# VH-VL binders against Putative inactive neutral ceramidase B (ASAH2B): the designs that were tried, part 22

Target 1, 165 residues: Putative inactive neutral ceramidase B (ASAH2B), of Homo sapiens (Human) (p0c7u1)
Amino acid sequence: MRQHRQFMDRTHYLLTFSSSETLLRLLLRIVDRAPKGRTFGDVLQPAKPEYRVGEVAEVIFVGANPKNSVQNQTHQTFLTVEKYEATSTSWQIVCNDASWETRFYWHKGLLGLSNATVEWHIPDTAQPGIYRIRYFGHNRKQDILKPAVILSFEGTSPAFEVVTI

## First folded at step 4 (VH-VL)

Design d6 (from r1 with heavy chain D99G G103E, light chain N57D; framework fv_retifanlimab)
Fold by ESMFold2-Fast, scan of step 4:
Structure d6 (fold): chain C 165 residues (1-165), chain A 120 residues (1-120), chain B 111 residues (1-111)
Amino acid sequence: as target 1 above (165 residues)
Amino acid sequence: QVQLVQSGAEVKKPGASVKVSCKASGYTFTSYYMNWVRQAPGQGLEWIGVINPSGGSTWLDQKFKDRVTITVDKSTSTAYMELSSLRSEDTAVYYCARGFWSEYEYFDYWGQGTLVTVSS
Amino acid sequence: EIVLTQSPATLSLSPGERATLSCRASQSVSSYGYSYMNWFQQKPGQPPKLLIHDASDRATGVPSRFSGSGSGTDFTLTISSLEPEDFAVYFCQQYGSSPLTFGGGTKVEIK
């Protein structure tokens, strides 16, 4: 009964205010764009510095159409939640997009712009420690006289702390 | 069309709490952040915080984090801002305002405002 | 927090005149080629209304006489020729850093 890879069009309402010409242009184009000066996977909104169990950690990334990823299957998951392990000085994956606690929402903006929201509903069983969220996607690039190409990208949030109480 | 309708004016005593509501219509409630901003009489605007209605995540100005709780009721498309331990300096018009996405928080639609008066 | 200073506090002008409003940030509100600055108009008894977003983009339905410019720490709102309905208070607002902050406002009043 898991609906862990549900896509939410957060910017859907903005499209209803677009002019007819703007809507037609959007319907004719299916390429991904990043905002000026930014790269796909860049963090638009970091998680808070600290969370308690039972709260929801949220990170928003510069996104791309998730259809690119499902069509190419270059990664096993769209997202990971990772916990820092000091003894090994490494990050350990604690859950991914198949986990009950995670949600992935893709929000379509204007002119090929979009963002991806990753939510982690922190379970009561979560261990206290330092965590981060990662996003794995693919963007579609099209030059005027060339075939489209699909390029993989990754984004990583700043670290945040989960405390017991 | 998009409307944000807030609850009516409140008069409270110092030390009490107040809960202001903001009922949204004309769009998908869970698709946009909801911000809270206040304005003391004759003064400027002060941001209080924001909520993501889909997950309930909140971000508050640190000044308010110990006194403010922002919540939503998705079934009624209503956001709430509760402010506790009221002081005379909390007398202000409180507004809800819709955000688009985290990078472009425009505050494109505002509620009509709720006057909260704190007097003894 | 980023402090926004608006000047002048009051502009006394007649209809048909040009209004130039300044907003100065204590720290840069520009990054990655973007300027995270908005402008709002507020009339007595009403909520603020969005005029300009992202320093220079006019909001839907806002007349062309309103224009925004600037980057970094210095921003300007210009009204090329004041109409009677333009006499109001104008606020700048930054969203480049949390907490979100507003300027103190500039009142444009009829002379």
Scores: ipSAE 0.006, ipTM 0.508, lowest interface PAE 12.8, mean pLDDT 81

Design d7 (from r1 with heavy chain S57Y E105S, light chain Y32S; framework fv_retifanlimab)
Fold by ESMFold2-Fast, scan of step 4:
Structure d7 (fold): chain C 165 residues (1-165), chain A 120 residues (1-120), chain B 111 residues (1-111)
Amino acid sequence: as target 1 above (165 residues)
Amino acid sequence: QVQLVQSGAEVKKPGASVKVSCKASGYTFTSYYMNWVRQAPGQGLEWIGVINPSGGYTWLDQKFKDRVTITVDKSTSTAYMELSSLRSEDTAVYYCARDFWSGYSYFDYWGQGTLVTVSS
Amino acid sequence: EIVLTQSPATLSLSPGERATLSCRASQSVSSSGYSYMNWFQQKPGQPPKLLIHDASNRATGVPSRFSGSGSGTDFTLTISSLEPEDFAVYFCQQYGSSPLTFGGGTKVEIK
């Protein structure tokens, strides 16, 4: 039943480095990093402008370790799929990471960098309209003179259209 | 849309240095790591190293650490690989290749290659 | 470093036949159900082209006749029915451990 919130850790690059490099890389792994000029939750790959029901919408975000978010035992949401509702001029959540049609993948890169991929397998029951995908995460930050803290962030994709044709 | 264009072929003498360029277009240059890989004529592929274009930080195969410098020029979206103290064994096609996941993942786009010939 | 051994070195087949290419790693390149193995195709005078990433995922634009499988130390690239354009050299490549390493390649040639 837990096909959602799959976490994929691609961090196996420590065994071939010198002791000093290994220690530095290990220390860097305990903090999350964003690429320079970017922040956590920034879109690295947007969804296509348009999808049909039955297709898979995919967005890639600057990510952070999802374990920062799951340490709290209460309900956590990593992602939402939202549909624009013109009557109320608001975005309505149509599914989240507990939904069968969504998948969350975390890919760990070099030196605390990572990507979060959100997939939405668009069901036949989806209403045509304007949609967006949002990512909710937490990054671990440690300043030299302060204890480590967990900071929340969110990212939002550009809007895309779903058609039933 | 994504394109990596490398500098032209070079002929060098043993002991010289060569600097190969790789100009990126069609994406945010600083969001993806850039790898360098070489291939001697008729042989397999050999990884040289990688650079994070954002910070300029590099990680190299131990074999190349003393002779290779990888740099970037963010203003022109160009990566460079300089190999010094050239030997005949360094004769190869040198490729730049982009990491899709921002480091140590898979190479989704490759440059066309630069033939470096080291002779006499 | 992780050594990748590809077999056979040369595979001689006719169009329409199934090709099965092996790549064996000296150490496991899998962790937590994930396998850090990619496959590339190279034709003479061209750079390598990504075919399969992460053991089993086809890259964009790669025909469905190409498939990857395996985990741990044993990986397979399968071409279900060879087309004329598929006669090329195929390389596996791991990124589970630094330095990144490539297999020696398997040449798929016309019988």
Scores: ipSAE 0.000, ipTM 0.463, lowest interface PAE 16.2, mean pLDDT 81

Design d8 (from r1 with heavy chain S57R D99G Y104S E105Y; framework fv_retifanlimab)
Fold by ESMFold2-Fast, scan of step 4:
Structure d8 (fold): chain C 165 residues (1-165), chain A 120 residues (1-120), chain B 111 residues (1-111)
Amino acid sequence: as target 1 above (165 residues)
Amino acid sequence: QVQLVQSGAEVKKPGASVKVSCKASGYTFTSYYMNWVRQAPGQGLEWIGVINPSGGRTWLDQKFKDRVTITVDKSTSTAYMELSSLRSEDTAVYYCARGFWSGSYYFDYWGQGTLVTVSS
Amino acid sequence: EIVLTQSPATLSLSPGERATLSCRASQSVSSYGYSYMNWFQQKPGQPPKLLIHDASNRATGVPSRFSGSGSGTDFTLTISSLEPEDFAVYFCQQYGSSPLTFGGGTKVEIK
């Protein structure tokens, strides 16, 4: 009887939760949120210091809803993979989110929290050198008494090395 | 000057219905959610539900869904909570409370409360 | 629903003493460094008044002697030095899961 009672309470709890869960989603998901002490685009998980061709470089950033970003339209970019060129002392874009080698995953959490995972599947044609991954996004901010605003942000990974061996 | 003013005390018999009002002033009525919370004498607080005054959409605790209706009159900036099929255990002070959200959620202003007594 | 358990039920103290009030949740009400826990003060014949929001943030006009702390399932409200106006009932309230729920309250009473 105690076991049956616990099972019935669990079923009722799930029904009660589901019937009003949409309220908390609506109230808290309308605004993009960053974790305490972090900002949008901050690196949550950096790439390894070194990769070989054929491996997958992965960076996880504090994310925002990609639908806010005009960069997700045709020929726009969410992300870049850049290689450092010592002769020009500058970062050169080697591929972006339209490239077959890159993958972008937005993981929607609860209460407006999310993360963005960027993968670079390093092709056999990649030149050895120093690389970094950048993420470009937009977060939606709304004060209840004011119109919603869309704010751009960017995040940049620590540099990592690609080697030929 | 934000103010929430509720209707006066009600005494009802079991099986009757009660309708409590909450008149808002000092802010844009349609810009904040309006919550209803009750407190039985000497007991804790229990959330009943909420309304978005802009569209009139409501969300209720499942235990009240068959007995509670929350409505608004935008022309008078007034929210209403109607509870039907009253029982003795519904005896409580009923509060309206304004819900503020901006990445977080809390009740920043409360009405003075309406005592509803259900007795035979 | 998430059940909030407050302890002690009654705390008998004198003005000038420190009050420490506990609120324990049956499930975590924290994620990514945010804690979805609020505290309210209630005096007889009055509605509740917001005191602390999101575990540790004082509401506008709340004196610095009030502080909140905690995360996950364990939360604390501290009053560093009780003033006469602080003798009241205090309720914790979570909004991390639906339905919204309140604790049973802790009554801080004069010794």
Scores: ipSAE 0.000, ipTM 0.491, lowest interface PAE 14.6, mean pLDDT 82

Design t1 (framework fv_modakafusp)
Fold by ESMFold2-Fast, scan of step 4:
Structure t1 (fold): chain C 165 residues (1-165), chain A 123 residues (1-123), chain B 107 residues (1-107)
Amino acid sequence: as target 1 above (165 residues)
Amino acid sequence: EVQLVQSGAEVKKPGATVKISCKVSGYTFTGYYMNWVQQAPGKGLEWMGWINPNSGGTDVAEKFQGRVTITADTSTDTAYMELSSLRSEDTAVYYCARVPEYYGSGSYYFDYWGQGTTVTVSS
Amino acid sequence: DIQMTQSPSSLSASVGDRVTITCKASQSISSYVDWYQQKPGKAPKLLIYAASSLQSGVPSRFSGSGSGTDFTFTISSLQPEDIATYYCQQRSNWPLTFGGGTKVEIK
C-alpha cells in the first residue's frame, strides 16, 4: 500500500515525440534502444563526488521503458541506494524506489532511446560514508524474424561520498 | 599550476612506521579527494585509500586496513599516508593522486599525481 | 572487488604502427575506465578518462573506446616518446582497481 501510494510521487514520465518517431514505432513495434557504443544501464551523468545531508544526489542512466520492468518484476525495484561497508567489503542497501527520499524519472528520446534519472534526497539521518546508486531495468528487443523479448539489465553509478558538517 | 609534491625517500627497518607527505598547490585543497597508490618494484599500481580533505573522511583498501592511516592538514594543504608494521614486501614507490570534485559529476579520474616517494624496508 | 584484466602484458612495435591494448572488467563498469601512461622512473599520467574522453594536452593519436566490460586503448601511430607502461583503471566501484599494465617498447 505504502509502495503503491509512493509510485505516483516517485515516478515521472517526460514524453516527447516527433511524428516521424511515432510512425517508425508503428513499423518497428515498441523496442528499446541504447546509443551506439553503450549498453542499457550505462551512466550518462554520474553523481557528484560528494554530497552533504539535505542535498540531492542525481544519476542519469541509459534507460528503457519502465513498463517492461513492471510486467517482469526483476529485483522488485527500479533503483537502490547502497552504502559501502569496508569491514565486510560489501554494499548494503539503504533504500529503494519505495523510499520517500528517492525519485525515478524516465524520459523518452527518439527511436526507442530513453534516459532514466534517479534522485536520492539525502535525509538528515543518513550516515556519512561511501554510497552508490543502482538502476534495474528491462529492455524490449525484437529480431526481424522473432517475437519481442524482454531482457533485464543493471546499471551502477560511480561511488560518491556523503559527509556531515 | 597544479603541483603535488611528496616528501623524500625513506629507508626503514621491519616493524617501523613511515609517514609520507603530499603538499599541494595551485588549486583548492578541500575541493579534491586525495588518493594513495602503491607500486612495488617492477610491478603494477595498487590503490591504498583516499581522504576527503574537506570532511576528513577516509577509506582504506582491505589489504591495508589496520596498517594505513590517511590524514590531511588543511592549514598547510598537505595530505599524509602513514604505514605501520613495515615488512620487506612494503618496499615500493608510493604516490599521491587527486580526484576532481568540483569539475562536474563523473570527474573521478586521477588527473594529477605526486612525483612518488620511494620506501625501502631492509630485508 | 572488480578485477581489471589487461592484455597483452607487453608488446613491441615500430614507429608509426597502430598499437591496441585491451582491458576487461569482471563486471559491468559502464564507461568508468581511465587510461594512464607511466614512463620509467616517473609518476603515471592521465591520457583518457571515462573510456573515450581525451585529457587536455594529450596528443590526438591516443584514443579509447568500449563500455560495460570490454575496453580498448589505441595509439594510432606509435612515436618514440610513447615507450611506457599503460594501465587501465576502473572507478565504478570501491575499491578502485587497476589493470596489470601493458609495457610498450619500440623495435
Scores: ipSAE 0.005, ipTM 0.477, lowest interface PAE 14.0, mean pLDDT 81

Design t3 (framework fv_levilimab)
Fold by ESMFold2-Fast, scan of step 4:
Structure t3 (fold): chain C 165 residues (1-165), chain A 122 residues (1-122), chain B 111 residues (1-111)
Amino acid sequence: as target 1 above (165 residues)
Amino acid sequence: QVQLVQSGGGLVQPGGSLRLSCAASGFTVSSNYMSWVRQAPGKGLEWVSGIYSGGSTHYGDSVKGRFTISRDNAKNTVYLQLNSLRAEDTAMYYCARVPEYYGSGSYYFDYWGQGTLVTVSS
Amino acid sequence: DIQLTQSPSSVSVSVGERVTIDCKSSQSVLYSSKNYLNWYQQKPGQAPQLLIYAASTRESGVPDRFSGSGSGTDFTLTISSLQAEDAAVYYCQQYYSWPYTFGQGTKLEIK
């Protein structure tokens, strides 16, 4: 719960800041845009190949306004940290946006461009293994003479290793 | 066992389009990072595009905005859509797998398709 | 982007001889105790094949005459006793930082 409250406070602060009667306020009214040749959720900066417990894993994604997700997601999940389980050959969720170890930062650029930064502060209790970070968002699109629509997307980082040594 | 079979290459004029296909067997494309690497005649290897297991894509600066990588999980096939082709895009195009699950977190292209030649000529 | 420079660009050697191919990175590809540097072999008319990953780990099925060494920015691929089938172009490649980049290649010819 405390972790959920902390994450919500962070997201609320960023949204409030973005509507502060500055250039950021004007950017809030624009549709979301991805850089030419990229799509929402694409990785702009991957995590390093390896981390030790106590370090911070960071991934930067092509982002979209988190206000879109607040209104349109039933589960309101912005991110997951997942660990690979070889026995089931599947990824298991270890952390989500409610975790104290995770941070979500949304940074607005020009003309509807934005970045989403996901940080995982790797706790000393983390199991060694192969991990990845995922980002879940929604972008606002408006075609000529059509009302705006909200579209879901996701991004997934390359895998990285966590070691205890 | 593990195999990547490519198709879809050919000769096209500048400004034209082609779609390359890479059919996988012996593993699932949605569980690996799948990549396209090209090689111009007599030149070295250049990474072009990739799609992560979770679906995120990324592109080399020389092709962004013109090329699109995608996959069909039901057909276990990866595609590269080439649009607005230029003479400098002439190359052998390889699809290649990067396993996301090996215990050291190492990233490497462990299996490659046979390649498909794309020639852009007027 | 990380740039990889290989030397020599071409080399001709006899069967049974030792060959070394060097790869220099513009930035360190060492994180913790691992080097994120791979080596590939490409025979004429064929797709590249993985030989060595993490600078020194041989891929399954690769003959033990192939070995990799080095750390940080300077790496070497060694073929201890050259065979006729080893005529190929050899490429180094880094996975430390995206985008993944390759060296220019070293052409190995058998006399």
Scores: ipSAE 0.007, ipTM 0.525, lowest interface PAE 10.8, mean pLDDT 81

Design t4 (framework fv_gevokizumab)
Fold by ESMFold2-Fast, scan of step 4:
Order: structure tokens, then C-alpha cells, then sequence
Structure t4 (fold): chain C 165 residues (1-165), chain A 124 residues (1-124), chain B 107 residues (1-107)
């Protein structure tokens, strides 16, 4: 069982409670927003070019509320860790969000902005090679006089190398 | 392997009703979140969205054509149909059906897999 | 209705070129934009959705960018199979509208 954690809750930092603040928080749950010049799934912080086994690879993406995603328990996931296979010129999934080595954190900002952090705790058994991390999400859009819609998106990190000591 | 294929009459007379069928495989409209839409392209012109239908039978129509359009589905046959009434020469076009990838509300999206298109000519 | 304008109807390029195709919306579309490729006698193919997300199976030489009203499709190192007509589509506002298309032709 994987639990999604919200960190740096904005309400905590304001140290105040009001009906207006609660109402604004409820309204911000209606829509997701991306920063100006960005889209959902864009990489805000790429992984390092190189990691050793035992280290943690981290990517931060422009995120959206994970509650928008209706999961299919068999096939759907919030994230994958993929290894490049040169002989087939393809990326192979080595981990997904059900894997013990992966963590998904969703951080709510203000005005519908949020970040999704994907961590891969690289096991000592990992094969050296070229890897990437992908994020799969859904954003909620609702404009005045328009029906609510849920839109799928994905982001992919730059490739990084895993080496053994 | 997602595939869609259109079928239509090829030729239809002005004022008649045009009926088109989209048959698909590799997905089902019994699965929540997916839809199928119709797009047309007159010769030498751009693409024009016509209508969608979603897994929950929710429908959306191009407002410039809405009075003439009816979209329906037969989930058990993996088919979506479009009818256009009172056709004129302006309805001569290649008609495409395409999948709307999964979503969980009403509205419209983009189209991730398309059929090859079927040419319909309206002439007297 | 939101009008989608592609600034050029045709563009000449050579294999190996970096090609940029532009699309402008008559109002902000909040990056709800897709790019399609159409070749004569072939099925239309989705390349990019949500302005910058690459569709599965599409070569990495294709990329999308933009925000607000201005969007671009970029093809790095153009290949022979990339000579086609490219369409943008907005899905921010109903009814959903396409650009008029930009045809890439051999120089």
C-alpha cells in the first residue's frame, strides 16, 4: 500500500483559520493550474546526470491533484522508472508506483498550483545503465459556463545514468 | 492495438440523410472515461470537429451543425454512428472517426487514434 | 468560437533542418492544444497533446511549447517521413477548433 503525502500545507503556514480561507481552499480544489509558460507534467527539477546504487533519484514535475486520477488497479500508475535497452532501442519499465523503492509526493501550492515529486530509491541490485522517470496525472479544468473536464497528461525526465561503485 | 474504421454510402443525394458507422477494436466504450468522435475534411480544406459520444452516453455537437447531427453508440458491437440530415454539396468531405482518450466528465478533448477516413460525395 | 491561426499555410525545408510551426489562438487556451500530422492517403496521427506532452510512439524529435495564445511545434533534424501537413487543435473552449494547417514541402 502506497500513501500519498502532502507536504508544506499552506494552511499550517498561515496560522489562521477563517471561513473565507476554507472556502478559497475548497474552490482551489475545483481546478488545477500550471505556472505561466509551463504545462502539467513539465519537469521543474530534473534528476542529476548520474547516481550510484543506494542513492535517491528525484524529479519534480508540475503536478495536479492525484484525486483526479481514476486508477485501474491492474494497469494504471502515477509513475514509472524505466531503463533503456539499446538492443531493442526501447525503454523497459523496472518500477511503478506500487514498488517499495518509489515514492510519490504531491505538494499543494496556492491558486491551484502544485508539484509532484517522484523519488526512486535505487536498490543495490539495480543494473548499471541509462534510466528515466515518468509521471502520469490528470488535471481538472472547470470554467464558468463550461462543464468540468478531467484531462490526462504525462511528463518524462531527462535520462540519467546509474553506476555501480 | 487500437484501430478504428469508418463506413459510409460513398454517394448521397442532396436533402437526404447521411449515415456513417465507426467500427473499432482494442478498446471498449463499456470502460469508463473513453469516447469516440467524428471529424470531417472537405477537399482542400481543414479539419472540422462534428460530435463526440462518451462511455456514459454523454454527447457533444458542433453548434453550427447541431440541428442536423445525431450521434449514437452500440457498446456491444463496438460501434459509433453519426447521422447528418438534409445534406447539401457543402457536406462533401472525408469523414473520420477517432478515439477521445479517457476522461471522467463531460466536455471534449483531443483525438489519439484515427480511422483512415471515408469519402462521402453529395451530388444530384 | 476560438479561431486558430497557423501563420504559414506552406513551408519549405530540407532533411536535417530544425523546423518550427506556429499556432495562435484568438484568446488564451491555457495550453489545451494538440498537434496532428496528416500525410496524403494515410491516417491522421496525434503528435502532441496539452501543448507539450509527446504521444506514445511519436519520435522524440517532435516537441511542443507555448502558453496563453502562442504555441509552437518543433521538429529537430527533419526526416524524409516528416513531410506532411500539420494541424493544431484547441480544446479549451467548446466548440473545438483546428488551425488551417501548415504543409511541409521539400525545398
Amino acid sequence: as target 1 above (165 residues)
Amino acid sequence: QVQLQESGPGLVKPSQTLSLTCSFSGFSLSTSGVGVGWIRQPSGKGLEWLAHIYWNDDKSYNPSLKSRLTISKDTSKNQVSLKITSVTAADTAVYFCARVPEYYGSGSYYFDYWGQGTLVTVSS
Amino acid sequence: DIQMTQSTSSLSASVGDRVTITCRASQSISRYLSWYQQKPGKAVKLLIYAASSLQSGVPSRFSGSGSGTDYTLTISSLQQEDFATYFCQQYDSWPYTFGQGTKLEIK
Scores: ipSAE 0.000, ipTM 0.452, lowest interface PAE 20.4, mean pLDDT 80

